# Miniprotein binders against q53ft3, part 189

Target 1, 195 residues: q53ft3
Amino acid sequence: MFGCLVAGRLVQTAAQQVAEDKFVFDLPDYESINHVVVFMLGTIPFPEGMGGSVYFSYPDSNGMPVWQLLGFVTNGKPSAIFKISGLKSGEGSQHPFGAMNIVRTPSVAQIGISVELLDSMAQQTPVGNAAVSSVDSFTQFTQKMLDNFYNFASSFAVSQAQMTPSPSEMFIPANVVLKWYENFQRRLAQNPLFW
Below, E stands for the ipSAE of ESMFold2; O stands for the ipSAE of OpenDDE; V2 stands for 0.75 times the mean of E and O plus 0.25 times the DockQ between their complexes.

## First folded at step 20 (miniprotein)

Design Y12 (at its last look DockQ between E and O 0.56; V2 from the best seeds 0.64)
Fold by OpenDDE base, look of step 20:
Structure Y12 (fold): chain B 195 residues (1-195), chain A 107 residues (1-107)
Amino acid sequence: as target 1 above (195 residues)
Amino acid sequence: SPESYKEAIKYAERAKRYALFAQKYAELLAREAIKNNDPESYEEALRLFREAAELYKEAAELFEKAAELYEKGDKEEAEKLMEEAEKYKEEARELFYEALRLYEKLR
């Protein structure tokens, strides 16, 4: 139902369903994470009148989980970007995950999605500045993701003279990756929401 | 105990939420079945969501009754109802998850 994306990391498409209405993603090494994208996979929509409240949990100084409301996802807004880097010192709010024995590792933060009535969600106040609302911020995030991918892929680039015969492996020319990158940037510039 | 009462109420409220959630999915699937003119493909998932909803309602009612008994000081009978309610809740959960699995395959 949900996916979670951190720049420079593999996409997570398998949320742990901890309850009928609650899903959790683990974020290891959360201290290095600036932004998280939460999105619907498109496989299962929300029922009518329902959406998802997105929470972030990190350990406090005592190792206790602090949950904060980041924002929302809905059928009409099936993805959202959240800045989490500045939340580490915040106070916890009321959260729907408090009664759940979620096994937590000290270095692992969590993204929690609670499926709730839209009317109830409207009464909730996300932590300030967590939601990336600007198109510019979204574009910057996407650009960073693209740059990260390109840098990663290019780090494996070898010249033909440096190639060792490996008949079991497929090779993609670096120029194909570059062309893809350029085309993606062009599309992004035209419409940041083209995907 | 006051704590047991609060716990029973909490479980009742949770079961009510799950009942509503299951019902809302049943409504969604019913509409999709009509829209796609394929009632047969949705029938099993729809049935399971409806059944889950009913079982969650039963669980909720039992938890509420347990809460009342805790308030009256009838701990033994309250605990029996809590156990029975938990059985209904677990059965409902199994049906609910299976319904979701089936629904995902239809999408």
Scores: ipSAE 0.678, ipTM 0.876, lowest interface PAE 0.6, mean pLDDT 85
Fold by ESMFold2, look of step 20:
Structure Y12 (fold): chain B 195 residues (1-195), chain A 107 residues (1-107)
Amino acid sequence: as target 1 above (195 residues)
Amino acid sequence: SPESYKEAIKYAERAKRYALFAQKYAELLAREAIKNNDPESYEEALRLFREAAELYKEAAELFEKAAELYEKGDKEEAEKLMEEAEKYKEEARELFYEALRLYEKLR
């Protein structure tokens, strides 16, 4: 019914169905994960009037699971990106020597999806700043794409004195790329959906 | 005991949610069967969702009766009803999962 994706990892499409209305994905080494994508596979929709509440669970200092509501997925919003890096806070005293010589035990967290009535979901409040809306995710992706393009193009910059004649090659002044970048960022900040 | 009463009520409420969930899928499949003009393909999955919903309802009623018996101090009879309710719930669960499997194949 659901998929779970973390950047740099294989997509998970075989959730553990732990109850009729509960699904779980394991997240090993969760401390290295910043974002998780949860989405519907499209094979089985929610029934009318129902949707999915998405939770994040990590073990506390005693090994007990701590569950936090991240947000929701529905037939009308079948995917969502959640930032979990700020949710991994745990009790602990750090020593400088511990930071220099970290022996890291593998940690497993979970993403849980609970199928619920939409009106019950409307009464729930996700942990602040965990959920990234579809609009927010589009804006973040677009910004990262812009940053990547600018950094890549800038890595090929040469001064005018260093240029050699290349009659079969076209060049774009770096200032043009910078102005385009600045103008696009300004428009995106004013209206993320200006298209 | 207060713990036994609360547990029986918890199981009753879960069974009620599962009954509703199964009913909602039955409603969805009934609409799809009409939309596709193909009631025969949906017949078995629809039957299974409806039967699961009824068995979940029966389980919920038995869990509630067990809770009432725990309040009255009739622990032995309450435990018998808890076991009977669990049997209905497990049967409903098997039908529900099979119905989901059949529905996935249709789509």
Scores: ipSAE 0.653, ipTM 0.861, lowest interface PAE 1.4, mean pLDDT 78
ESMFold2 (binder alone), look of step 20: mean pLDDT 87; pTM 0.872

Design Y13 (at its last look DockQ between E and O 0.71; V2 from the best seeds 0.69)
Fold by OpenDDE base, look of step 20:
Structure Y13 (fold): chain B 195 residues (1-195), chain A 107 residues (1-107)
Amino acid sequence: as target 1 above (195 residues)
Amino acid sequence: SPESYKKAIEYAERAKRYALFAQKYAELLAREAIKNNDPESYEEALRLFREAAELYKEAAELFEKAAELYEKGDKEEAEKLMEEAEKYKEEARELFYEALRLYEKMR
């Protein structure tokens, strides 16, 4: 139902469903994470009148989980970007995950999605500045993702002279990746929401 | 005990939420079945969501009754109702998850 994306990391499409209406993603090494994208996979929509409240949990100084409301996803807004880097010192709010024995590793933060009535969600106040609302911030995030991918892919680049014969492997010319990157950047500049 | 009472109420509220959630999915699937003119493909998942909803309602009622008994000091009978309610809840959960699985496959 949900996916989670962190720049420089593999996309997570398998949320742990901890309850009928609760989904959790684990975020290891959360201290290095600036932004998280939460999105619907498109496989299962929300029922009418329902959406998802997105929470972030990190350990406090005592190792206890602190949950904060980041924002929302809905059928009409099936994805959202959240800045989590500045939330590490915040106070916890009321959260729907408190009664759940979620196995937690000290170095692992969590993204929690609670499926709730839209009317109830409207009464909730996300932590300030967590939701990336600006097109500029979205563009910057996307650019960082692209740069990360390009850097990752290019790190495996070898010259033809350095190639070892591996008939079972397919090779993509680096120029193809670069061309794709340039085209993507151009499209992004024209319309940040082109996808 | 006040703690047992509070727990029973919490479980009742949770079961009510799950009942509503299951019902809302049943409504969604019913609409999609009509829209796609394919009632047969949705029949099993729809049935499971409806059954789950009913079982969650039963669980909720039993948890509420347990809460009342805890308040009256009838601990033994309250605990029996809590156990029975938990059985209904677990059965409902199995149906609910299976319904979701089936629904995902048809999408």
Scores: ipSAE 0.708, ipTM 0.886, lowest interface PAE 0.6, mean pLDDT 85
Fold by ESMFold2, look of step 20:
Structure Y13 (fold): chain B 195 residues (1-195), chain A 107 residues (1-107)
Amino acid sequence: as target 1 above (195 residues)
Amino acid sequence: SPESYKKAIEYAERAKRYALFAQKYAELLAREAIKNNDPESYEEALRLFREAAELYKEAAELFEKAAELYEKGDKEEAEKLMEEAEKYKEEARELFYEALRLYEKMR
C-alpha cells in the first residue's frame, strides 16, 4: 500500500502490516537520516473518508519506543517529505500503536502509518513542523538549488577573447544563464508553485 | 478488575474500527465494479469484505458483553466471551486479508 524512501537508499515497498489498519517500515542506521519520504504505491487506495497518520519511532535511553506524529498522507496528498533529524531527541506524543503486539526491532527507528478517518486526523497536531512539503520549505530548497547551479555554471565562464575555436562544442553565453536565473527568481517570488 | 474491563472495551472499539474499515473497502469495490461494468471480477473480494465486517461486529458485541460481565464480577463467564470474541476476530482478520489480496491482484 505504502512506500518509504531515504536519500541514498533503496526504496522500501514492502511495509510490515502489523494490524488491519497499521503499517511499519524499519529504518536501520537512523542516526544518519535527515529526511524520509512516505508515499502511496497506488496499488490499494484509502477508502473514501479515510487517510493515513504517519509516525516516527525511535528507542529511548531504556530501549523503549518513543512515537511522534509527523503528519499525514491521503488519496488527495499521496506523498510527503518529513524531516526527522530534529526529532531524534524529542518527547513522545499520543499515538495508536502502544497497545498492539507488533514485532519491534529494539535499536532501530520505525515509520508507522495508521489508517484513520479523516475527521479524526483533522484533530491531530504533528510534532515540531516535521513536514517539509509546505510552500515555504519548497521555496527555500528551490532557491538553494538555483544558487548552487548559478555559482557552478559561473565558475566555468570565459571571455570571448579566451575562447579557442572548437567546432564540435556548443557554448552558451554566460549572460543567458544570468537572465534565466533572474527571471526564475522573479517568477518563484510571485508564485512558488508556477512550475 | 479495572484492567480487564478496560481491555474488553478497548478490544470492542478496535473491532468496531476494523468492521468499518472492511465495510468502506466493500463500498469502494462496489463502486469500481459498477464503473468497470464487471461485477463478476469483484464478487469474491466484495463478499469477503462484507463477511469480515459482520464478523468484526459480532466480535465487538461479545467484547462489550464481556466488559459488562467483568463489571458484575462474573469473571469466568466474561473470559469465555473474550475467548469466543477472539475467535470471531481471528476469522474476520483472515477474510479481510484474503479480500485485500484478491483486490491487489485485480489492480
Scores: ipSAE 0.669, ipTM 0.870, lowest interface PAE 1.3, mean pLDDT 79
ESMFold2 (binder alone), look of step 20: mean pLDDT 85; pTM 0.846

Design Y14 (at its last look DockQ between E and O 0.10; V2 from the best seeds 0.00; counts 0 for: pae O 12.8 > 1.5, placed apart)
Fold by ESMFold2, look of step 20:
Structure Y14 (fold): chain B 195 residues (1-195), chain A 107 residues (1-107)
Amino acid sequence: as target 1 above (195 residues)
Amino acid sequence: SPESYKKAIEYAERAKRYALSAQKSAELLAREAIKNNDPESYEEALRLFREAAELYKEAAELFEKAAELYEKGDKEEAEKLMEEAEKYKEEARELFSEASRLYEKLR
């Protein structure tokens, strides 16, 4: 139902469901992470009148989770960028996850998503500096995502002579991918919000 | 107690919203199956959404009955209904989640 993206890493789309309405993504090596993107995959929306409260959890000195509310995702705002670089020493707040997500490994944090009624979400207050990123942060994130895709796709490039005969398969010339990358990069520099 | 009554009402409301979501999802899949002339590919996900909708409706009814019992002071019986409703809700959730996963793979 949800995706979690960190710049320079593969997208996570297989959240661990820890309760009927609670989902968790692990973030290994969280100290190196400044921003996370939480988004809906777009196949099944939240039930009408419901949305998702998004939390960040990191282990304290005893390995116990400390949870902080980052903000929300809803059918009307299905993705959000949260800054977490300033949260790793904050005080925890009340949260719906209880002790279910005990973390023993010091370098692993978690993103938690709780599906709740919108009226209940209106009573919650996110931590102050977890708001969505500026245009500069959005552009940097988008550029890293673009580079990641290009590097991945190009790693599978083969010459026509190296292809295995497979008449039922569809192929894309490598230069089409390069042209798309160059065009996208140019347009992003001109208008970061063009897409 | 007032909190037990309020919790039962909230759970009933949540279950009703999930039931509607499952029903709408089944309707969308049925239309897509007809449009693509491919009912077999959608059959399992559609069945699971319909079953989840029915189970969520049953859970909602039990949560509402539990709320009435809390208000009348029959706490022990209300808690039994809450437990039964939660079992229906959990089963519905599992079906809803699996149906969602199957539909994601079709797109």
Scores: ipSAE 0.172, ipTM 0.639, lowest interface PAE 5.2, mean pLDDT 78
Fold by OpenDDE base, look of step 20:
Structure Y14 (fold): chain B 195 residues (1-195), chain A 107 residues (1-107)
Amino acid sequence: as target 1 above (195 residues)
Amino acid sequence: SPESYKKAIEYAERAKRYALSAQKSAELLAREAIKNNDPESYEEALRLFREAAELYKEAAELFEKAAELYEKGDKEEAEKLMEEAEKYKEEARELFSEASRLYEKLR
């Protein structure tokens, strides 16, 4: 149902379901993360009257998880960008994940998504600076992410003459990646929320 | 009241959208079941999405009828239909949620 994206990292599409209505993504090396994108995969919408409350957890100075509400995703707003780099000094809020003994390693943060009633969500107050609300900021972030991915992928590009047979590996032509990139940019320019 | 009428219409349109979403989810699961040659694993989730879709449709119809009654000034009967529609909507929501949960386990 959900995906999680950090710029320069692989997209996560397999959330750990920790409860019927709760999903968690692990974010290793969270200190290097400035922004996180949480999005619906588009396969399954929220039920009527429901959305997702998005929480971030990081270990405090004592190693205990501190959860903070970042914001929301809904069928009408299926993706959101959150700035997490400045949240280290924040106090924990009430969160639906408190009873869950999620084993964490040091340096791993988590994104938690709780499926909740929209009416309940409206009563919650996200931490002030977490939500990147501007379409421009979203577009800029996505562009940076795409550029990073393209640069990363292109760094591994080899000519056909340089390819060695590796039956255990699948190869994607560079032109496919480029076409995907161009198509994605076009869609992003048309509608930043096209996914 | 005009406000009650507008509300009922809004709820009806919302219920229709959710019915369509449930149907699309069922269609997706049906395709995946075929693709993976595993109809049994998808059967329960598929059933629940279909049932949710039907219940949302029923809710939508009841909300529409309620809207018509509000327009005619029959508030008492309209409110009864609104309550009944809400019951169908809530049941549909629960089925949809369970179906979604089951589907996530299959991924």
Scores: ipSAE 0.000, ipTM 0.207, lowest interface PAE 12.8, mean pLDDT 79
ESMFold2 (binder alone), look of step 20: mean pLDDT 86; pTM 0.862

Design Y2 (at its last look DockQ between E and O 0.85; V2 from the best seeds 0.00; counts 0 for: pae E 1.6 > 1.5)
Fold by ESMFold2, look of step 20:
Structure Y2 (fold): chain B 195 residues (1-195), chain A 107 residues (1-107)
Amino acid sequence: as target 1 above (195 residues)
Amino acid sequence: SPESYKKAIEYAEKAKRYALFAQKYAELLAREAIKNNDPESYEEALRLFREAAELYKEAAELFEKAAELYEKGDKEEAEKLMEEAEKYKEEARELFYEALKLYEKLR
């Protein structure tokens, strides 16, 4: 239902659904992360009148999770960029993840998404300035994501001669990724909000 | 005990939220089936969401009845209802997840 993207890392599209209305993503090495993008995949929308409250969880000095509300995603705003670099020593907030996923390693945090009524979400206050609000910041973040995705995908490129046959697996030619990257970058320069 | 009463009430409220959630998806799928002129493709997912919603409602009612019994001091009967409610909740959960998987394939 949801995706989670960190600059320099592979996008995550397989959230762990821990309850009917609760989804989590693991964030290894969270201390090196400044921003995360949470977005809807488009496969399953929220029902009418509902949306998602997005939380960030990090382990405290005893390894216990501390949860903070970052903001929201909805059918009308299906993606959001959150700044988390300043949250890793903040105080916890009230949260709906009662049966908590315990972070067993001290360098792993989590993003949690709770599906809730929009009216209920309107009464919630995100921590600080976690949401990125400027078009310039959005454009810069988006450009970094484009570069990171292209560099990652390219690092696995092989020539036809190097390729190990795998008939049960599908492959994408590297030039398709490059063409997409160039097209997206061109469109972003013309209109940062085109997507 | 006070802890048992609180737990039963919390489980009832949670089951009510899940019932509403399942119902809202059923309503969404019904609208999509009409909009796409394809009621047959949506039939199974719709049925599963509706059944899940009904089972969550039944679980919520049983959790509430268990809470009432705890308050009256009928602990043994309350525990029986708690176990029955948990069974309905788990069955509803399985149907709900199956419905979501079917819906994802349709889209």
Scores: ipSAE 0.617, ipTM 0.853, lowest interface PAE 1.6, mean pLDDT 81
Fold by OpenDDE base, look of step 20:
Structure Y2 (fold): chain B 195 residues (1-195), chain A 107 residues (1-107)
Amino acid sequence: as target 1 above (195 residues)
Amino acid sequence: SPESYKKAIEYAEKAKRYALFAQKYAELLAREAIKNNDPESYEEALRLFREAAELYKEAAELFEKAAELYEKGDKEEAEKLMEEAEKYKEEARELFYEALKLYEKLR
């Protein structure tokens, strides 16, 4: 139902469903994370009149989870970007995950999605500056992800002379990756919301 | 005990939320079945969501009754109702998760 994406990391498409209406993603090494993208996979929509409240949790100095409301996802807004780097010192608010025995590792934060009525969500106030609402911030985030992917892919580039025969492996020419990157940048510049 | 009462009320509220959630999915699937003119493909998932909703409602009622008994000091009977309610909730959960899996395959 949900996916979670951190720049420079593999996409997570398998949320842990901890309850009928609650989903959790683990974020290892959360201190290095600036932004998180939460999105619907498109496989299962929200029922009519329902959406998802997105929460972030990190361990406090005592190892207790502090949950903060980041924002929302809905059928009409199936993805959102959140800045989490500045939330590490915040106080917890009322949250729907408090009664759940979520096994925590000290270096692992969590993204929690609670499926709720839209009317109830409208009464909730996200923490300030968590939601990336500006087109510029979105563009910068996307650019960083693109750069990370390009750098990652390029690190595996070998010349024809360096190639060893491996009939079980498929190879993608580096120029194809570069062309994709250039095309993506062009599309992003034209419409930051093209995807 | 006041703690047992509070727990029973909390469980009742959760069961009510789950009942509503299951009902909302049943309504969604019913609409999609009509829209796609394919009632047969949705029949099993729809049935499971409806059944889950009813079981969650039953669980909620039993948890509420248990809460009342705790308040009256009838702990033994309250605990029996809590156990019965938990059985309904767990059965409902199994049906709900199965329904979600079936629905995902339809999408």
Scores: ipSAE 0.701, ipTM 0.884, lowest interface PAE 0.6, mean pLDDT 85
ESMFold2 (binder alone), look of step 20: mean pLDDT 87; pTM 0.868

Design Y3 (at its last read DockQ between E and O 0.69; V2 from the best seeds 0.73)
Fold by ESMFold2, last read:
Structure Y3 (fold): chain B 195 residues (1-195), chain A 107 residues (1-107)
Amino acid sequence: as target 1 above (195 residues)
Amino acid sequence: SPESYKKAIEYAERAKRYALFAQKYAELLAREAIKNNDPEKYEEALRLFREAAELYKEAAELFEKAAELYEKGDKEEAEKLMEEAEKYKEEARELFYEALRLYEKLR
């Protein structure tokens, strides 16, 4: 239903669904992350009148999880960029994940998405400076993320003559990544919110 | 007993949220079936969402009855209802996840 993207990392498209209405992504090495993009894949929309509250969780100095509301995603705003660098020292907020035993490595942060009624979401207040909603800054961040992904993936390219048979591995031709990058970039330039 | 009462109430409220969620997806699929003029395509996923919503409602009712029995001090009967409610909830969950899987394929 959801995707999660961090600069310099592979996009995550397989959230752990920990409840009917709760989804989680792990963020290893979270101290190096400044921004995270949460977006809807387009496979399953929210029902009418519902949307997603997005939370960030990190272990505090005692190793206990601290959850903070970052903001929201909805059918009308299906993607958002969140600044998390300043939140790793903040205090927790009210959140719906506390009663669940979510599978989690103690030193790993998490992004949580709770599907809720829009009326309930309207009464929630995200932590300060978490949302980065400017289209201009969103476009620039997204372009840099896209560029970083392409450069990273292409740095592992090998020619067909250099490949050795490996039946246990799946491969993607390098030109598929390039075509995806070019198509995505063209559509982003025409409509920064097309995805 | 106070802890058991609180647990039963919490589970009832959770089941009610899931019932509403499943019902909201059923409403969405019903509208899509009309919009696409193809009710047969959506029929199984829609049925599963509706059935899941009904089972979540049944679980919620049983959790509430268990909470009432805990208040009365009838722990043994309350525990039986909690176990029955959990069975309905788990069945509803399986139907709900299957409905989501089918819906994803339709899109």
Scores: ipSAE 0.721, ipTM 0.888, lowest interface PAE 1.0, mean pLDDT 81
Fold by OpenDDE base, fold request of step 22:
Structure Y3 (fold): chain B 195 residues (1-195), chain A 107 residues (1-107)
Amino acid sequence: as target 1 above (195 residues)
Amino acid sequence: SPESYKKAIEYAERAKRYALFAQKYAELLAREAIKNNDPEKYEEALRLFREAAELYKEAAELFEKAAELYEKGDKEEAEKLMEEAEKYKEEARELFYEALRLYEKLR
């Protein structure tokens, strides 16, 4: 139902469903994360009148979880970008995840999504700096993600002369990746919300 | 105990929330089936969500009764109701997840 994306990391599409209405993603090495994208996969929508409250949880100095409401996702806004880097020293808020038996590793944070009534969500106040509302921030994030992907992919590029036969392995021409990258950048520059 | 009472109330509220959630999915599927002009498309998933909703409601009622008994000091009977309610909740959960899986597959 949900996906989670950190720039420079693999997309997570398998949330742990800890309850009927609650989903959790683990974020290893969370201290290096500035932004997180939470999005709907499109496989299952929210029911009418419902959406998702998105929470961030990190261990405090005592190893206790600190939960903060980041924002919301809905059928109308199926993805959102959140800045979490500035939250690492924040105070905890009330959250619906209770005492989750989540194996707490000090370096692992969580993104929690709670499916709730829209009316109830409207009464909640996200932490002020979490929602990336600026087009500029989104563009920067997207550009960073794209650059990271391109750099990663290109690092594996080899000439045909350098290739060893590997019949079981599929190869993608580097020019395809480059073309995609350039096209995406162009579209992003024209309209950051083109997708 | 006051703690047991609070727990029972919490479980009742949770069960009610899950009942509503199941019901809302059933409604969603019904609307989608109509929209797609295929009323049978989600028939099984609809059934499962409805059944789950009813079982969650039953669980909620039992948890509420247990809470009342805890408040009255009838711990033994309250615990029996808690156990029974938990069975209904777990059965409902299984149906709910099955319904979701089926819906995802059919969509």
Scores: ipSAE 0.759, ipTM 0.904, lowest interface PAE 0.6, mean pLDDT 87
ESMFold2, look of step 20: ipSAE 0.693; ipTM 0.877
ESMFold2 (binder alone), look of step 20: mean pLDDT 87; pTM 0.869
OpenDDE base, look of step 20: ipSAE 0.698; ipTM 0.883
ESMFold2, fold request of step 22: ipSAE 0.685, 0.717, 0.678; ipTM 0.875, 0.888, 0.871
ESMFold2 (binder alone), fold request of step 22: mean pLDDT 87, 87, 87; pTM 0.871, 0.874, 0.871
OpenDDE base, fold request of step 22: ipSAE 0.750, 0.754; ipTM 0.901, 0.902
ESMFold2, fold request of step 24: ipSAE 0.710, 0.686, 0.704; ipTM 0.885, 0.871, 0.883
ESMFold2 (binder alone), fold request of step 24: mean pLDDT 87, 87, 87; pTM 0.870, 0.873, 0.874
OpenDDE base, fold request of step 24: ipSAE 0.757, 0.756, 0.749; ipTM 0.904, 0.903, 0.901
ESMFold2, last read: ipSAE 0.695, 0.682; ipTM 0.873, 0.869
ESMFold2 (binder alone), last read: mean pLDDT 87, 87, 87; pTM 0.864, 0.870, 0.870
OpenDDE base, last read: ipSAE 0.755, 0.754, 0.749; ipTM 0.902, 0.903, 0.901

